VH-VL binders against Acid phosphatase 1 (APS1). Designs and how they scored, part 22

Target 1, 240 residues: Acid phosphatase 1 (APS1), of Solanum lycopersicum (Tomato) (Lycopersicon esculentum) (p27061)
Amino acid sequence: TENLNSHVFPRPLIIEYPEKQLRDELKCTTWRFVVETNNLSPWKTIPEECADYVKEYMVGPGYKMEIDRVSDEAGEYAKSVDLGDDGRDVWIFDVDETLLSNLPYYSDHRYGLEVFDDVEFDKWVENGTAPALGSSLKLYQEVLKLGFKVFLLTGRSERHRSVTVENLMNAGFHDWHKLILRGSDDHGKTATTYKSERRNAMVEEGFRIVGNSGDQWSDLLGSSMSYRSFKLPNPMYYIL
Below, E stands for the ipSAE of ESMFold2; O stands for the ipSAE of OpenDDE; V2 stands for 0.75 times the mean of E and O plus 0.25 times the DockQ between their complexes.

## First folded at step 14 (VH-VL; framework fv_cixutumumab)

Design t6 (from s6 with light chain N33K; at its last look DockQ between E and O 0.62; V2 from the best seeds 0.00; counts 0 for: pae E 3.4 > 2)
Fold by ESMFold2, look of step 16:
Structure t6 (fold): chain C 240 residues (1-240), chain A 122 residues (1-122), chain B 108 residues (1-108)
Amino acid sequence: as target 1 above (240 residues)
Amino acid sequence: EVQLVQSGAEVKKPGSSVKVSCKASGGTFSRYAISWVRQAPGQGLEWMGGIIPFFGTANYAQKFQGRVTITADKSTSTAYMELSSLRSEDTAVYYCARVSGWDYGRYPFDYWGKGTTVTVSS
Amino acid sequence: SSELTQDPAVSVALGQTVRITCQGDSLKSYYAKWYQQKPGQAPILVIYGKNNRPSGIPDRFSGSSSGNTASLTITGAQAEDEADYYCNSRDSSDNHVVFGGGTKLTVL
C-alpha cells in the first residue's frame, strides 16, 4: 500500500512484471521438460532456483496426475495385447519411483537439491517402509490379471533382496514372477548397461518383453527394448 | 492350433518371378515375425528374410537383397515372399515359419509351413 | 563357409547318448535354437534358450552351451531320432539369422 512513489514511474522495460513473472514461471517448467525428454547431460542435483517448484510438483497434484496418466495409458495398451499361448509375454517394472515411492526420503533431502548419497539412501531402503505409488499398483494388478508374467528389474543390490521383498509385499505387491537385482558381476556397470544385459537374458530364454514401466530412461533404453515403454516422471534424480 | 498353409508348387522359367503365400491361422499374427527359409535339393536351410506384420517392416538376408520382396496382409493373416530374376540355382523348397516374437534371431521358429517347391527350368 | 559350424554327420548306437555341436562367435551372445528335420518334412523346433523344450518334445532331448559352442544332447537315442539337426542363431552384427550346415544323425 505504501511506498507507491518507488513504483509509480515506469521502468525501462515495457512489460516489467508480466514479462519477469512469465520468465520465472517458465524457468523451472522448461527445465523439467528437458529433464524428462532426456536432453540434459548427466546431472546430480536439481537447480537451486527450482527447489520450491520441484517440492510443489512432487507433493501437490501435478506429480500424481502425471503418474496416473502414464499408468492409465499403459493399462489401455496392456488390454489391447493379444497374449501368446506359451506364457512368455512379460511386463517389466522398475522398483524405485516406479512401484515404491522414495518421496519420504527425498522430502528430508530437499527433493533432489542434495547430491545423491548412496549410504544414506541405503539406510532408508533398509527400513523397508517405502509406500506404493497407487496408480502403479493398479497397473501392476491389471497386468497380472490379464495374464502377463511380471518381472521386477531393479538397480538395487542383491544384498537388499530380503528387505525389498518385504517392502513390496507390505506395499501391496505380490505374485511377481521374477525379482532381478544387481549381483556382484554387475559392479561398475551403468544402469543402462545393467538393465540391457538382463533384458537380453530374458529374450534369450524366449520371453517377449511386451511392456516396460520405469521412471528413468536407463530403465527403458538400450538393447532388447520392450515392444512399448512407459516413462514415469521423476525430476528429483537422474540415473545413467 | 497354429498352422501355416503355403501355396502350391510352381514351375518357372529363368528370369521370371515367383510369389509364395503363407496363411497363418490361430495365435497372434501381427506381433509375431514370419521368416522365409529355403532349402535347395540336398542342401541345408538358408534364411532369406522376414517381416513383422505389425510394423510392416521387412528384413532381407544380404544374398537376396534387391531380388526378394516380403509383404504381409494383416486382414487375411497372410505373408508373401516374391523372388525375382529367377535362376536355376533358385530351385528349392521355400518354407515360411512363425517366429515366437519380433526378433528373427533371438526367438525360435516355433511353427513351420509344409514348404512350397519352386522349380526353375527351361 | 558358414558362421555356425556343425559336423556333417554323427552316429549313435540305439539307446546310447550323442551330442551334436554348433560353433560360432555369435553363440557367445545368443542362444542357439535347434531344429529336427526328417526326410520330406518341414523342420520342427526341439530346443531353445538354455534348455527349453517345446510341448511334445521328449525329455531325452536337452541343450547346453558354453563359450561359442552350443550342444544338443540325446540320451537313450531311439530309431525315430534319426534326422537332420540344424542350429540357428542371431547374426552377431544385425537382426539377421544364420543357420548351421546341419548334422545328419544316424541311429545304428
Scores: ipSAE 0.455, ipTM 0.770, lowest interface PAE 3.4, mean pLDDT 90
Fold by OpenDDE, look of step 14:
Structure t6 (fold): chain C 240 residues (1-240), chain A 122 residues (1-122), chain B 108 residues (1-108)
Amino acid sequence: as target 1 above (240 residues)
Amino acid sequence: EVQLVQSGAEVKKPGSSVKVSCKASGGTFSRYAISWVRQAPGQGLEWMGGIIPFFGTANYAQKFQGRVTITADKSTSTAYMELSSLRSEDTAVYYCARVSGWDYGRYPFDYWGKGTTVTVSS
Amino acid sequence: SSELTQDPAVSVALGQTVRITCQGDSLKSYYAKWYQQKPGQAPILVIYGKNNRPSGIPDRFSGSSSGNTASLTITGAQAEDEADYYCNSRDSSDNHVVFGGGTKLTVL
């Protein structure tokens, strides 16, 4: 019986992050966890100490991997559903940070560290150059192919309908059943209330909300909730 | 074309049970719910309960709670309604109806069976 | 338990307009569904939601709502419209389904 205790194995040399950096990363990872799980709500801006973390997350592989994973799961769910024979099965998509990425804008505005500027953001929206989230586009096409009616429900104003349509089309999105934007009567409502009311209307029209994809909890929660909802990550901003 | 085919007429004695079947054809089954509604002679429509076959969950009107059992078999696209402890007041036409959503309280009953006459007599 | 109330009977002259009304607390929050039933037949859905008609239902049928009421309107009543009409809605208290008592429509 060879005494295994006699051999000291050398420990591999591991490059460790500075303790402070690791601590900050853990703090920010924890922060992102609680905001994405809706345990911290509401919040206004990202923590100052998490500016670099959020940037690295958004432009690095983390954001993409999570978007891809959520979209994949949504796709599998969509495929598992036997659609009705009446063409009334609906999939809802949000637009911002769901189908279209505003990352180019936020890259110039410190990824949510800055207080939201309506004027500057409107200018960005009016450019109509927001790129598609690739995995979302894939899911979008898949649910259409499966026979879902696609509803686009966005917090954008009706005044931006044309540019939004153009942007979506240029980004590869086509054949939605309905694009819903905020009208004059919707101003002042929370996103949760606004979107709930719109979903209620869909249900009363006979549609079944089978899937719902959005980057904000206000996209998903409220009345007439989808049979299944899919929360895309967005640590840059929170919409009530 | 969507059709709901119900089982034939039943004559039962008081105290016995009756089980009515409703087979759906011409469409999907799992996407919809099934409701049971009865109508006594010369009376109005009365909701008894419903089932969401996809989940296997049933809901019952308070009046029939404990006396009615609604089930569904997804493999055969068939829903069942069993009513026990029959009494003369249970004499009625029993309808199954497809509900165009899982929220059978909010969605309409878009297709109906032809009804099953159940007569309870001594 | 929520209740829906209807007039037991109404009449309309051929070609004229008639409104059948349903009243109940649940209608404050939910739209009514309307069913037509002829003697010896199963009910048929005629109106649901704000004002939706299923395929095959004539456009003379329409739905409306106000406060705690829902109404089915037949504009230009035809002889074949003579039937019993039932409203239906969600029971807000019990989360169940409730029917109105039905309205017998006579076309004169």
Scores: ipSAE 0.779, ipTM 0.904, lowest interface PAE 0.8, mean pLDDT 94
ESMFold2, look of step 14: ipSAE 0.216; ipTM 0.676
ESMFold2 (binder alone), look of step 14: mean pLDDT 92; pTM 0.945
ESMFold2 (binder alone), look of step 16: mean pLDDT 92; pTM 0.947
OpenDDE, look of step 16: ipSAE 0.730; ipTM 0.889

## First folded at step 16 (VH-VL; framework fv_cixutumumab)

Design u1 (from t6 with heavy chain W102Y, light chain K33R; at its last look DockQ between E and O 0.47; V2 from the best seeds 0.00; counts 0 for: pae E 7.4 > 2)
Fold by ESMFold2, look of step 16:
Structure u1 (fold): chain C 240 residues (1-240), chain A 122 residues (1-122), chain B 108 residues (1-108)
Amino acid sequence: as target 1 above (240 residues)
Amino acid sequence: EVQLVQSGAEVKKPGSSVKVSCKASGGTFSRYAISWVRQAPGQGLEWMGGIIPFFGTANYAQKFQGRVTITADKSTSTAYMELSSLRSEDTAVYYCARVSGYDYGRYPFDYWGKGTTVTVSS
Amino acid sequence: SSELTQDPAVSVALGQTVRITCQGDSLKSYYARWYQQKPGQAPILVIYGKNNRPSGIPDRFSGSSSGNTASLTITGAQAEDEADYYCNSRDSSDNHVVFGGGTKLTVL
């Protein structure tokens, strides 16, 4: 009844986990839920007790299944849209943890347990070798085929334009219509403010922001929001 | 080709109500807002309000709050504007216009109906 | 006396250049849109954004903005450009619209 090892079939198999172990595991799954629903104060590191959980989520099937689900929903929405004939229907993508994965960097930095080190991260970015997120690449290609303009809106600095372009192209992304990076006039802005102001400019030029894919709520919230937003999971870090 | 077809002219007595229709064809209806703009004889254009059919939300200029009701029927691609408690100064041509996005103040009114003349007299 | 101020009338000699202005505080943050209206007809959009022309609008129409002022410029004015011209933009209120009072353009 209480034994995981049974020599006789078909008696019931009852698996009992220590209550403390189950509660510890549920703490991390519930923590991730509040992270992804934007219900946590701004934070700099993942909880130490959840480091193993975050690693297993990111390298195992959970993360991939969730980004695939988000991309599938986005694709179905994109197919349902009647585009205008003026070429001003836009899909916005963030770059980091939306199109390009920085998981190789974060695997060397404990999956978000270390306080972010912008100098070391810049060295990683400057290599230009971040891989594509596969389901995001598929969505990217689909929205282009459907006739959307594709704008890439990233918090990366303008000084990294060349390496970002090289990385995106080598990862399989081609033919975007605009790549927007932080310029000098964006110094000191939160990501929410920066992304909002750039979306405002798009709207003022007559573009309709039909879809928006991003891993951070700062990608999606603010003024000039898209008709639909698609939030990819990312429990490794938080951006204001 | 996007077309906005409005209902015909009306003559109304003071104190009554009028309901004007605006049927859209040849384009996407639900994602674009519909604005209502009036023009009294010899006067300029005045925004009354609008609706975003996808969200079902209407916005009204403060001057008309409480007197105007704007609705949409997505199944027929038709918007409606009803103005109550009519006075002689409500005599005007009433236009519907498609807004090329979801924000009335930042997207252009790119297609206009021909207008519906409403005359309020005794 | 709307929040967007336009001169009530301007004139231009045939073939010359004219500028119609629209001034208001909201234009510091938002572009104006420009509409042409001929007697007895509905308005038509002629300029939006910084300087975008809808399909079918002649390239003699252009727009510009600086500070709280937006301008519609017609180069090489033609007789058919004689009309009333209205600007609109976001009202200072959330998601509302204001129109300027209109400018009657006479082509001489």
Scores: ipSAE 0.060, ipTM 0.653, lowest interface PAE 7.4, mean pLDDT 89
Fold by OpenDDE, look of step 16:
Structure u1 (fold): chain C 240 residues (1-240), chain A 122 residues (1-122), chain B 108 residues (1-108)
Amino acid sequence: as target 1 above (240 residues)
Amino acid sequence: EVQLVQSGAEVKKPGSSVKVSCKASGGTFSRYAISWVRQAPGQGLEWMGGIIPFFGTANYAQKFQGRVTITADKSTSTAYMELSSLRSEDTAVYYCARVSGYDYGRYPFDYWGKGTTVTVSS
Amino acid sequence: SSELTQDPAVSVALGQTVRITCQGDSLKSYYARWYQQKPGQAPILVIYGKNNRPSGIPDRFSGSSSGNTASLTITGAQAEDEADYYCNSRDSSDNHVVFGGGTKLTVL
């Protein structure tokens, strides 16, 4: 690698140590792989050396491309399913980083480098201005068109139901069968436990969970797992 | 409306085999499991096993493992239950039932056939 | 395999309320399903889940659960409710089913 004149550039550390930069990128790519495949868990914050990598991934073409690919595959799967005659086939969607993007918030909070601030995040949620993930909206509309019942299962608190509904509708999401948020009795439960219990209740009511889309493994794993689950990428945070 | 039509009554000798059919109509077949339940005269209901036609996978009660075979033909929407090495104790009415999901233990049997009487006697 | 137990017989006066109970370890984790069977007929699903009634089942039928028990309640028993009632649930094995011994309900 040619030594670039570090005195000419505003970021001398990056210019002076290109090999280090490449090494860090590889390290961070590997890290993202193992966390997304649930081989590294739990984790609290992204590695400090991966701050730039995660930012570039989230705002660059990589995140978009992966979201698109996962959604496309989910769509093809949905089309291949022979639905029952009782209207009990269900597709579950998470909300955060699944249907709605919180990137505007995380862009101001170093994309997962900072310890999660529930107060500040709540303020963001209360604004109700989270944009839709385009590919997810497309999938959402497709599964509805096919005849699936859509359940929205989110870790958000019941106190945020109104603003969440408003945000979803403004973002283009309509006609869900049920929106499930955390009630008072759900506080203190892990996301895995909470969502498992909610899926269990759905099954007991006779619904068949055919598809499940979420950005966290806690959206997908546990009891009453979907026939097929689709893990959307999210290297910014991990929820147990 | 969903209907399950079962094959007719059978009279069998001990040691022989019987195969009962269950044809589903009035609804889809691939999204539901089929369970087989028998009832001996004056006795309760006994689960024998089930099949998920969509996957082709069958599960059997431990009591009948190795002696019962459950199959399904998606093209004809028909499930089959074959019981071998018949004994007098196998004399019963055999029901097929549709399960409203894939997990027999967590989904109800929402539609039932009228039953097939199988008599095992010398 | 898991076991579900029911009283073999119960009676109720016309218009009164009766509860049929099913007991077993599996009921700690899974809901029961209840089936009504009249002589010479196939069973009919009457209650499943937390308290779900299939279409066509009168609202006098209801279900409840507590601990290792599940109960079918008929509020205002009618003459036509005289039948055998069976509970079932998941047994100890994956994707397996167990039935209770059945309860014969007599309406007086």
Scores: ipSAE 0.532, ipTM 0.810, lowest interface PAE 1.1, mean pLDDT 93
ESMFold2 (binder alone), look of step 16: mean pLDDT 91; pTM 0.940

Design u2 (from t6 with light chain G49S; at its last look DockQ between E and O 0.49; V2 from the best seeds 0.00; counts 0 for: pae E 4.8 > 2)
Fold by ESMFold2, look of step 16:
Structure u2 (fold): chain C 240 residues (1-240), chain A 122 residues (1-122), chain B 108 residues (1-108)
Amino acid sequence: as target 1 above (240 residues)
Amino acid sequence: EVQLVQSGAEVKKPGSSVKVSCKASGGTFSRYAISWVRQAPGQGLEWMGGIIPFFGTANYAQKFQGRVTITADKSTSTAYMELSSLRSEDTAVYYCARVSGWDYGRYPFDYWGKGTTVTVSS
Amino acid sequence: SSELTQDPAVSVALGQTVRITCQGDSLKSYYAKWYQQKPGQAPILVIYSKNNRPSGIPDRFSGSSSGNTASLTITGAQAEDEADYYCNSRDSSDNHVVFGGGTKLTVL
């Protein structure tokens, strides 16, 4: 019968894990941070234990708050830039999960737990009904008002040009300088390679890439990177 | 309208130094590079180096490393090129030029100063 | 180190078309920029990025590129086009600039 009393004797600090529910939340919070800081790649589906976490993040206030913060910072930066006098200062936007939300599609496909089905996703894209991300629309309008040329640089296929244009316009986006989609010559390229080659072409035409907004590191990294980049959160999928 | 105004002509002794200024007016200064290009009498254009004022670091052609210092003062929109240990073969017209971006070789030199004649003689 | 090679001299009859070339390995990756220089004057930019003209450059100036060769074409050459023409581009090994040796254009 041993008398143990923690008030009398100190003991070593140990790592105490919360209840299973809290430990699973911490696992998912840390997973999202590691993914969004580009320390875990590539991957095809979210971890099964994080399905509820990703859903709550995407449909709750967390996702919106983070999108708003990134877009607000981008807007402040854009206002601080002295534009050149030749009309060749540009802002690049990705489309999916940057300007248009595919959350309605992903809500029916477990928020990234299902392996990506490009046939079903193409049916969704072909409806042309993806809503705008509100803070991105606000930023888009602001950079146009400031005098930037806007390029839309997307991994969507050229065969979806017409529906993409219709969707963007119905969602409130218009007056972009150029919409760039993957052509037949881009088959098999990673998004990093594809986006880098198109940015290289912009620079060689004399454009200065001042800002770049995208949800994937493949939108932002590579050659001819923007002077400043703005990474929007997206824990539902990863693109090389 | 972007304009680059360079300092006046210089006559220098061998072994001395010269510092040429280039003041930009109009347009954007801090994001764009400034290049220095020289042209000896009857010869072609030769890139000496440049600076991107925002970063404050300069790049130099191999031929001039160790003799050239390029700096910028963002508060006055002025770039400077100093060439030391002058020799008679340094007699040339020295131009500053604005690069229309932050990569000296990928963007054009869209505005040029009128040039500064430096004569090195005994 | 990259070199850009230009013919030292080219002639054209007034009103005719002339092509000035610039060759170098760097042009496989980076477009040439073209500058016109008249005696006693600073150079001016006339063509960049294949075929872009700065404001104030006449339509008779155009550019093209293929492989390691860039060309400056002047259609309907005029007396005032008589000048030295330089190309430049990026040194593929670092963030440096290389100029061609220049081409003296004589308008006959």
Scores: ipSAE 0.326, ipTM 0.720, lowest interface PAE 4.8, mean pLDDT 89
Fold by OpenDDE, look of step 16:
Structure u2 (fold): chain C 240 residues (1-240), chain A 122 residues (1-122), chain B 108 residues (1-108)
Amino acid sequence: as target 1 above (240 residues)
Amino acid sequence: EVQLVQSGAEVKKPGSSVKVSCKASGGTFSRYAISWVRQAPGQGLEWMGGIIPFFGTANYAQKFQGRVTITADKSTSTAYMELSSLRSEDTAVYYCARVSGWDYGRYPFDYWGKGTTVTVSS
Amino acid sequence: SSELTQDPAVSVALGQTVRITCQGDSLKSYYAKWYQQKPGQAPILVIYSKNNRPSGIPDRFSGSSSGNTASLTITGAQAEDEADYYCNSRDSSDNHVVFGGGTKLTVL
């Protein structure tokens, strides 16, 4: 009877103290708040201790509820606007984590805990299988129905135009006025600068940027800001 | 079709005030701005100021600051320009123009009124 | 305040090409708008932004820009193109407007 006990290497009981879990949750909740309100920037990866929190947020009801709330508010705003008679009222949408969800990719890459891998992400983009964010699709259809011109302004490269178009269409997005991707001359620019320049060009062409939806502050801030902007949540990554 | 109808010609004495109206029709009013531009006889175009009826906010050229008042009535789609302390140099045709955006420094004036002649003489 | 300068007068032979140029510091950052004005009439927008024409404006009108200059080009000038042409752009002050002095175009 004595010999059997020697081989039981005590697996260290990771006693997850409930107090530590609560503390980490609060810490991560406050972290998410400050990053989403642009009070903490820039940041590269999510905090290690917040890996589980971010995962639970992204796949749980919290992310969906917040997206729904933002989209609903955007929809109400869109309805309240008197459109001009010249067809020059514009709504801008970002693509990634705005219209299309890359959550399938990030689920395999620890939801922002890992350093961003351009090569692997490009492979994902090239698959063209990103699903639509449901609430965003609804908003997209609503603004079109109201008579807005829809501009899609994304940080994706021009080389991915075809696959992006295909993905958007398959996801249910149609009838955009213009899809703008990064050209060769845009390489090296920050997202803020790049998107500001594109918005400036739109304004110079006579368009009025009435609404702007994006998951990054770099989608919304800079020159030619929209009359009203809508920040979708994204605690997985930050783009300057 | 969008039309801007301005009030009739005015003859004023020096030191008096003139108020010109500009009624917009054939389109929306709140999504655009209205600018006032004058042209003295044989001279070029001179921007006086503008208003965004949606907000009720007006901007004025520095030259006319304190002497011009631009207002708008959304209910009647009418913009007004009042110029006080009139001088002989204020004799000009005054135009209202619709601006295709709220940044009238960046957006074009796509529709113009026919102009209102204001003559200032003793 | 910002200033825009343009030649007071230019001439062009019927069917030929003419370029009217506007110069000013604001043009480094903003596109010019161009207006045509005939005697006794209100100005009409003919070109804005890079090279946009409003509806009803003939395609012989085009716009270009370089450095601190903007140009209105009429390719194949017609008799009815004889008019004063004004450029305008944003003033150095926010949301203010400046006009050029105007160019009288004579079609010969």
Scores: ipSAE 0.476, ipTM 0.782, lowest interface PAE 1.3, mean pLDDT 93
ESMFold2 (binder alone), look of step 16: mean pLDDT 91; pTM 0.941

